VHH binders against c4kar8. Designs and how they scored, part 32

Target 1, 263 residues: c4kar8
Amino acid sequence: MAELSTPSPASPAPLDGGRGDELEKFTLRGARQILQLLQDLITHRGLITAHTGGGHSFMTAVLKVDEERGRVVLDPSPDPQANRRALAAPRLTCVTQLDGIRIQFPLVGLGEGQDKGRPALFAPLPAEMLRLQRREFYRLQVPLAHELSCLLKAEDLARKPVEVSARVIDIGAGGVAVVVPTGAAEFVIGGTLPACRLALPDGEPIELDLEVRNLNRQTQRNGTEQLRVGLRFAALPRAADTRIQRYIFKTERALNAKARGGL
Key: E = the ipSAE of ESMFold2; O = the ipSAE of OpenDDE; V2 = 0.75 times the mean of E and O plus 0.25 times the DockQ between their complexes.

## First folded at step 1 (VHH)

Design y36 (framework vhh_7yz9_2; at its last look DockQ between E and O 0.01; V2 from the best seeds 0.00; counts 0 for: pae E 17.3 > 2, unsure alone 57.5 < 65, placed apart)
Fold by OpenDDE, second read of step 2:
Structure y36 (fold): chain B 263 residues (1-263), chain A 124 residues (1-124)
Amino acid sequence: as target 1 above (263 residues)
Amino acid sequence: QWQLVESGGGLVQAGGSLRLSCTASGRTFSSYDMGWYRQTAGNEREWVAFIYSGGSTTYADSVKGRFTISRDNAKNTVYLQMNSLKPEDTAVYYCAADVEYYSESGLPDEYDYWGQGTPVTVSS
């Protein structure tokens, strides 16, 4: 009777450090951190959009954090129907912004009551709060005088390779937005443009792969149509990243100095 | 790696219905805004519908009243119920995900993730 050794359950594959891991970096789960952030929302009187599902939301605010009872106090909606929806919802998704940072957190177990004789909504403290510091997604508006350009290797309607010189209108650590003449090339969202060249003022063009993330047709005041293309850096060498960051910092500094009347 | 996988595409007669599904492989699905796009050969990808992490929805005018986007966070899945399908709805349908708050236009500057697409053919 050979004891069939039940194969040991395969250890869950290491969570591949993909962008999902990036979200985790922005997720607060510490009780102290959560309390502090909620307190900050109170201090700044941050308006919160509370989503109840079904396409419905209402505006609220955190009125108080009750640490002893482990609950948050919210301002009820002036609309009784909104409050009913909130109370009926299995989850309230709260979205707000503080200092330009998006904050999102779920509330479950919503109840109604009174706080100091005033109607209020109550929920247990959130287990997690998402704080998205998208500094990484800051886009510098490129001064026209810098004449940044990107040589795009794309295809036309016939899938013939074409090179398009595109003006860079904004740049960030994660990508660029460019403007091209309408019809210059065919772009597909999610498509990769290989071996493109980004020209910075400080030296030789940077060769990089770009991914098309957004397409927006714009009509200029003069009636000319242009295509704005949002491009992500698909494979950016470290050296290139450093150069881009340096350019952004230098330019921002210059713009700020100018705004302060220093130039 | 966080991935989106579309399913449910196929051939349907005009006036028929189809339900597309998009399942995310990653964690924190509930934090993502989700969108459906469609693309025909030789054309740009067109926005169809969007559902915020909070559950609010918006639709392109071309599909309003016919399509319904919904999500099941427990299943990491977003759905597109398509009713009263027309030949003009023939396209490859793509699912997209983003953690950013987008305008009601559903046209963000960037999406974090895209699916590979599922084809929908509506026969007259």
Scores: ipSAE 0.000, ipTM 0.237, lowest interface PAE 10.8, mean pLDDT 83
Fold by ESMFold2-Fast, scan of step 1:
Structure y36 (fold): chain B 263 residues (1-263), chain A 124 residues (1-124)
Amino acid sequence: as target 1 above (263 residues)
Amino acid sequence: QWQLVESGGGLVQAGGSLRLSCTASGRTFSSYDMGWYRQTAGNEREWVAFIYSGGSTTYADSVKGRFTISRDNAKNTVYLQMNSLKPEDTAVYYCAADVEYYSESGLPDEYDYWGQGTPVTVSS
């Protein structure tokens, strides 16, 4: 029997913790499990965000698993520049979600060609995939009908204060990702946006300090580009945390009920 | 911040061997996927070999059977053992670490990290 040591209150959090071995239990290494998961993404028409590095990504999907050639076939972007960036990238990091479970995997050796006479992107099958079945990794894709927004307190190109209403595209326990209107503000990774207001249903906006964690220019399935900003909750009072979690769980339940066709 | 430093390149005769090393400083790399890539003048970087955080490996068809990627997590080092070298293996070799995409913000917290490169010249 192993004794679980409780962390000392005086013990600091690990400074160089990195990813940690905790992801091992979420790592799929079996060829059959990987093939099955990729096939499930095809069956459920799962959209994949493929990160090409340099703050760029594009929306794609798995069209086919070519077991004879050991390859996955991806839907190219209608934007030729997005495809050129993907082909120039030494690696894609693919992120998707299946039944609320975050799926993440790299693709290396991306090439282009044709599948049944149509343009396609090809990559060798991944040897490992992450299936992150852990609540804290859950990201609610916010329904467009909810019109969820966050009023950001930022600076414009001239360093003057500006308020920007940004659409919330996903939300989790630790933060939100938003779409920012073109040219509306400047963002600095690591910068803090004080006193932003997150408008949730059923109450007053929640006032939050948000840290800019990342900036991403994502090419959509229609070929248009969106500036997406990832924002971390810098400090979250218990009442705000409870309300955010309630919104996430309530919306997830409603989406699951609708998917099952139940009343 | 994360720094990757490559070493072990040089001039070698066709059919010879070299062992490249890539050491990470400023961060533990054991939980990250690591890759080796190469670039010739006027061309994009191409993938050579990849080692997952879980230890699985994969190789470009051009090097399969000749190159071996491995890692020593205690030394924060990834290796590329290159055997049966050919003139077409001449390139600048780079190591890279994958970005961490499972962040609480839903987007990558860090971008992928690259070393400075180490040149390898294979004489015919």
Scores: ipSAE 0.622, ipTM 0.835, lowest interface PAE 1.6, mean pLDDT 84
Fold by ESMFold2, look of step 5:
Structure y36 (fold): chain B 263 residues (1-263), chain A 124 residues (1-124)
Amino acid sequence: as target 1 above (263 residues)
Amino acid sequence: QWQLVESGGGLVQAGGSLRLSCTASGRTFSSYDMGWYRQTAGNEREWVAFIYSGGSTTYADSVKGRFTISRDNAKNTVYLQMNSLKPEDTAVYYCAADVEYYSESGLPDEYDYWGQGTPVTVSS
């Protein structure tokens, strides 16, 4: 939890003492990601605790997003004192949950006005949103239909360069797991595979460096052997991280909707 | 070298209770976040419960209200109290350290330390 986004130690203590630099990997800064997450909050009618400072807060909700003007519209409090505190505050720290995932974002420049003739609060879109998983090592199981692959630039037994197209079986904030045929390349735990290419369904492949973290040999039902390789993202540019987080978020939401419909 | 040893597994009747223990040797325990995971045949390990070094706890939805994680730092031990057990709780249970802050890949197999597992069977 970031210090500026956390109004009190107890009220939004999502992690022990919060590690400010560790929160960067959970922080969304892309405009499309922010708009989608705000829309998800609207769709699920998520209640938001808005902290105004001094140990005060009120309940609100995002009523709509005005994309054209770059603004969010919030439900005012029925307590006029809470509204006055919110308008006077230098920052409104909003905390909520979506499907058990803690979401936190700042709003600055809060103003009052009307929406469709009813009182409302509004602010510019937040510059960032924190999406804090209950566990750091969440791994999205990649749907088969997405056919994610990663082109690995590795070495064979003779230390000669070889390219291996590996199927991605899961993906998380810090890396991927892939499968390759046993013997396709030599992998060493701690080894670096530079300039690999991760193919996401909605854009050009991402060039990234990968570090081998684990190896597990698996025998398939037909008797063939595969190697499961756990790979960490080494030096991931912000734009690439944003695309990966967007893919995970969108796919999670789609899978959760199908699971509910499948009951 | 740090080792985690699970114990307390076994066969139990549905509706019954078990308490699992995970004892650490070789290092002081109190500065680590600790977790319990379980694995059934043909599936990857599933997170069950987590306890922060500061004492806060979190649980998977499937066990919330039935399982309780706790720690005794003087004994370097983490416990999982499992009540109202169901046949679907049948699994091998593993404890692990620092799982909440593993940032390198997010894979369960990349945790710094794992126990060897303790089997739990819940009969119908």
Scores: ipSAE 0.000, ipTM 0.118, lowest interface PAE 17.3, mean pLDDT 74
ESMFold2 (binder alone), look of step 5: mean pLDDT 75; pTM 0.747
OpenDDE, look of step 5: ipSAE 0.000; ipTM 0.230

Design y37 (framework vhh_7yz9_2)
Fold by ESMFold2-Fast, scan of step 1:
Structure y37 (fold): chain B 263 residues (1-263), chain A 125 residues (1-125)
Amino acid sequence: as target 1 above (263 residues)
Amino acid sequence: QWQLVESGGGLVQAGGSLRLSCTASGRTFSSYDMGWYRQTAGNEREWVAFIYSGGSTTYADSVKGRFTISRDNAKNTVYLQMNSLKPEDTAVYYCTTDYPEFSGYDSLAEYFQHWGQGTPVTVSS
């Protein structure tokens, strides 16, 4: 059997031994550090994607930290089904970003109730939080006004080749996250999409191979569901990498300038 | 210092059963989601089953009702019980410490997604 568009999977390199120790160096376990970081998320109004397992998540936010009861208060989804999935889950994996730094933490023992007469979700304070302070983990949230898109080479529900224009919602040095129209294509985690075309505002589309890393049916703050696909860049030519990094840097600077005193 | 060692593969007749085991030497095994992928020659790896740190499970449609994933945190081991095996289940089976929601699209997967060496399963008709 001949190889297709991707090589056969290789085993991890022996020099990569100890990757579990790499995760450990980004893990916060001090109670004061955890409280400070949660408070920073509240102050900056950080949106959180809460993964409930089975490829489902919902958008939430930390409304407050209740130090006396040792818990966080979360904004529930307007979709009752998303809340039921969250309450039934043994664990939520919460993912967010603060000043370009990826933050990730588990919540266990989710409950529901009311805060100041409004529905709320409650969870014990996390025992640990990841704070990934490396530039390579930074994700730019793409402004809707940029209308950034990626033309994907995929298969439809009948397993036939199809080209799908997907909206890019975030972009980093390692990949993009996209929203795929309902029913437009099927994706397999670990699958490769060859010769896709990423449209940046300057110049011609960048042709690249994308690996499917993440599939997520995410319930938005308005209660609607989106299929979100995380796509990792295969090895990029230096020119393509430079263009992507330039776009990220310019957009980040423009957003920071607007936030600090522009109109 | 994470390593994953799969065992339990082999040759079996259609309709038979096998139990795969994957033993991890990591310090935080109970905090990790664990899963099984499989791969046939010339094709990419496909997802089979995941078990989350809290014990809930998910399965690919092709194996629902036939395969059961479980874990023993005291032994740092995850299991895949495969019943009613079919010739199309023939593949190399790989254990992993990752779930897609954890790794994302960035190079995070390189740091935190650990793979075993694989164990072959052949189902004869």
Scores: ipSAE 0.014, ipTM 0.295, lowest interface PAE 6.9, mean pLDDT 79

Design y38 (framework vhh_7yz9_2)
Fold by ESMFold2-Fast, scan of step 1:
Structure y38 (fold): chain B 263 residues (1-263), chain A 124 residues (1-124)
Amino acid sequence: as target 1 above (263 residues)
Amino acid sequence: QWQLVESGGGLVQAGGSLRLSCTASGRTFSSYDMGWYRQTAGNEREWVAFIYSGGSTTYADSVKGRFTISRDNAKNTVYLQMNSLKPEDTAVYYCAAGLYDEYGSTEFDYMDVWGQGTPVTVSS
């Protein structure tokens, strides 16, 4: 008898048939389309979060695409442990954005070596890529200057109430992703954080309930680790929804204007 | 609730062939990436073959040219055709399924549904 690796989540399955089937229409399978999209990521210096499993990921980038050998070259992590996890993983799941469009693709058969005398990771070209061009899948990367924060009402290791001010790193119609200071609170996937307060640049904080959807220990490009928490909006009031969407639209327009202005 | 059930394992002579099957319950089979893994006593599970929701396939170097993964979405079944079997292919073989979550981060071991495993013994 072999040890089983993971049981199915006890909470209602976060993935349902309708959502999975919807993603199929955004899947790119054309070899030239895949190659062009990877080249666009290089041109725009797109940062990629590569998920290696077990709630771990690291920041990387596509350094080049080798069309003749049918492979991509990735920037390794400065953390050797992150690279070991990646090489041991049978599959990497890569998540990035280009012009506000979320892009995801698998990399399988990761190897290591050197490119032009520098350490590099290599993988065959992905056979499939997701390109999510719908508003409900859009996530705004929050400008650091906005100092967007969310006061989380959570629990510590002893199950005592604690309030944690978390920096919001991205925001969309369905939720936010935040970074949490090490050791400040404990989170359980599927757990609800009641009466949290989202502070937008203008106006009073928005009070809302948040559901913990994912937890990820991410190794940054400088080798440091942070906890990223994905939080879904639970039963968002219309007034709050309107304020959040207005913030997203206004910020997108401002960022697009700065890009066109050469900033 | 969703389950994966493997079948087709057994004892085979070196150079022989076996076909493993994995049948899933659930309406979303066509949206899932499916994989075959194997494990020997005292070792971690190792990946063998992947088939993506769109039908593209990939294989571990140790099995390339000998094993073929395929799927039949109408039957909610994934197959592993194993040819030219070697004693070192002896292991318990596991079927696994994973899906990208639109609201969550995707993870490499997002294989959240696993079968119980089917033993394969290759005698010399």
Scores: ipSAE 0.000, ipTM 0.140, lowest interface PAE 12.7, mean pLDDT 77

Design y39 (framework vhh_7yz9_2)
Fold by ESMFold2-Fast, scan of step 1:
Structure y39 (fold): chain B 263 residues (1-263), chain A 124 residues (1-124)
Amino acid sequence: as target 1 above (263 residues)
Amino acid sequence: QWQLVESGGGLVQAGGSLRLSCTASGRTFSSYDMGWYRQTAGNEREWVAFIYSGGSTTYADSVKGRFTISRDNAKNTVYLQMNSLKPEDTAVYYCAASYEDTPLGWYESSYDYWGQGTPVTVSS
């Protein structure tokens, strides 16, 4: 039972803005497959990063699927500004992971209301969902206990060199995503950060050139904002690639073993 | 550098029509999603209509059936055809270009470019 503002009418949107030919084999369009995947996200309490555009995102979750009304119910942000940005957005791009597999889907026609007396966001069921089963797109969510960091060589507002220690939140074959302290440095998409140092367990820091690929001000579940920076490995040395792959493999195995042990 | 320039706004009587245009100068926009937003004094900017790079469209409930969004990629232009205008449609209208290259590659890019706005006044 919910009190809703009616979601704006949705139209089927291309998942990747019309570049989907190579991703077609990873795209789910069956209604039952989509419902099952959304239900799996609920069951596993999967956190979703919802990109609202303008370099902004917020952390949410699917609370339930309202099959009768053809809608998903999302957990709103405790930050009213993030919710206003989401409602003003023509589309949310939702990104999450399930067992290391990247899942992405668009939500269009977002509305707000209440679900059983609690604030909620509502959207029509997506017409398609992407489930990427390719190693090069795999991102390991770095366990907080690993305290993985990357020392960035960047510039401040006055274009003076500055070193920023950033927490690594995910890592894959092609790069890392990091969280940087507010106001610590200036980043330009496409800019190169030379001689950065990636600290992995069980060894010396790896010196890497990193390219800035994305900047995102993310509102966390507790309502605070952080700057997330996506960084591509430029000219990754083979020894570094081996160490990164070994870290990913070992951590995946450990997380899989822990998940099975929890059952 | 991207620049979005809106045109076609102005004064119109209730029940009338206007066509807004938004032209992107600089690089081509064929891979970008394009949208129209509006803002009234004292209120937040709200989405009106959106057209994806693949051509599908979506509309806010308040304008559905009255407004039509379209694009001409050869001219780097997006249009908003506004019919059956009401006094409550009075606002400054903005166009925006957005791009998301997730999940291709390691990054998630969301680039929004905004126009400076064009005023629309609907008299009763």
Scores: ipSAE 0.006, ipTM 0.271, lowest interface PAE 9.1, mean pLDDT 79

Design y4 (framework vhh_7yz9_2)
Fold by ESMFold2-Fast, scan of step 1:
Structure y4 (fold): chain B 263 residues (1-263), chain A 124 residues (1-124)
Amino acid sequence: as target 1 above (263 residues)
Amino acid sequence: QWQLVESGGGLVQAGGSLRLSCTASGFTVSDNYMGWYRQTAGNEREWVAFIDSGGYTTYADSVKGRFTISRDNAKNTVYLQMNSLKPEDTAVYYCARDSPYDFWSGYEDYFDYWGQGTPVTVSS
């Protein structure tokens, strides 16, 4: 299970006047901006994936911003193990989206307590938040009704070939995130899955080579675990890129219309 | 300019030990998250060990108990102490700089800074 404890191999460039300057313009450090963004996550019911290290995360949400005490209050996991991992972690890495904008921030000094008699997690307000307002970081959350799947060509524990139909939970310009049953296949970060088939609505499956970028056992809000696999498009043909972008655009447009009460 | 230079690779007999070094220039290792990865010919890159800015360490199951990651802040260098080496540890070992936000949930290309790699061969 080495892959499940692997940290991301990818890092932002240093902020030294080079490529790191690009991330600096997306970094919020003002206390009022941070408070406003956290409040926006509450208002829009933003779900947060909180990474606790070792390839584990859980779904949470900001329940409250306590400005007087300078802290955020988070919804604990119904899985006690997920909460124990979070409390033992040196920090949580929190990832979410707001209106298609990727938001990422650390929480350090996590504690547990109660909010109005109910269990809660709390942490000091983050000193900074990343707000990555660029199209290449956009991910469409795939509607369940679309039943998007990707047939993965992988290996089982004995290193024998296996095909796994994985549910696509999000999709962007650079790849997909899929959910697979625990134990259905073995994945290695940096490994390539050749000739996988992405089944978009209205058309033949798209044949793709995918690189494993991330592995994460995510505890859902109902306490169940699922394995999330982040897969990068390694060799994307022009026609495939066009079909994927068209699907993202059309679905995003439809979801935005629905969110505005246009249904 | 940012640079990572690995050294210390070589040929060693099974059961032996080897220490890899990764010297950084242009940034401070104690302020960053650093890791060791390895790649065998025809196979995927595999994560080996990680040390964060707070000094906390994590290890892949395949090396846990045998390998130790550490750093020397005065030398701006990260080490991988490899004990009880096995033939299956034969690989090119890479040093990488990681970010304060060490767990991205996705497939996006990040800003990886990798060294050139150092080969390790373990004879049976």
Scores: ipSAE 0.025, ipTM 0.396, lowest interface PAE 5.4, mean pLDDT 80

Design y40 (framework vhh_7yz9_2)
Fold by ESMFold2-Fast, scan of step 1:
Structure y40 (fold): chain B 263 residues (1-263), chain A 124 residues (1-124)
Amino acid sequence: as target 1 above (263 residues)
Amino acid sequence: QWQLVESGGGLVQAGGSLRLSCTASGRTFSSYDMGWYRQTAGNEREWVAFIYSGGSTTYADSVKGRFTISRDNAKNTVYLQMNSLKPEDTAVYYCARDIYSETDSYGLEFFDYWGQGTPVTVSS
């Protein structure tokens, strides 16, 4: 029997290589462009999820760019284990957002040291950065005030039904990312969760089927860990699709108006 | 569209050697970092070896000195040469294009570039 501390093995489902060549047009390789984007992340205090492999990540931020030495300075985790995983990893995959646009970049050759007497992580400037300026890749960061939740109908190892209330942290046209309480259910990448209920602020909960696409144990900036689950809309009725898109549009519009000092 | 096709797995005796291959179809192969991972029943996938687009390599401590990762950009292929195999190397081995694979997103079908996996069994 599977134990709580042992994650379920990933399904060896056949994979499609996707649309890798389309991403090339969103890839920045110019040194000046990369420096400017990193500076923008510093200016906007962008939080970065740094993936260390094996389903682990931690929250960090770019503290500064050292152009003279060609490196970035990152905020280390208060959890020493997260820092050890990062230093042992062949590379970090860094994911963040700027103005609702997904930004992703690799960092290789991570080291540790001090910056003005404070512990810091150092890495050479990335050779490339991805900036996804597409509607299909847009993900609304759900405002905490909206208290969006999704009731997940999952199964345990014995296929016993369990229900988990999960907080929605982001939402797009293709799915949601949620925070799941540790040990609440077993998730298998590629598995389907039928008849889940997404609670939007307006109207009745939306019943929908979700496919598990990603599982990640993320160490927060306070040193605590949470499980993040990426869930794709498996088969979305037109009425549900319309309601979700309206929520995204209205919320994005309201956030943009608020940022401009509007209504 | 990008596709990864793995080959070379099988049954081998302890102390033996095996070479895994992973061939990519599509443009821009030479610009991507590539890795090999493995998974045993009941455990998470663990990193084994990594080769950067620039040609530098890194290895997990458990395989360092025994395994060698290499690439042939003209053939769009990455290789894992496994020498001095041990029973504990028994696993399903996966090839991956790494830049986008480890993200917390439901939209990852555009970034999930894993191969199908190839089983390796090492007998004592």
Scores: ipSAE 0.014, ipTM 0.362, lowest interface PAE 7.2, mean pLDDT 79

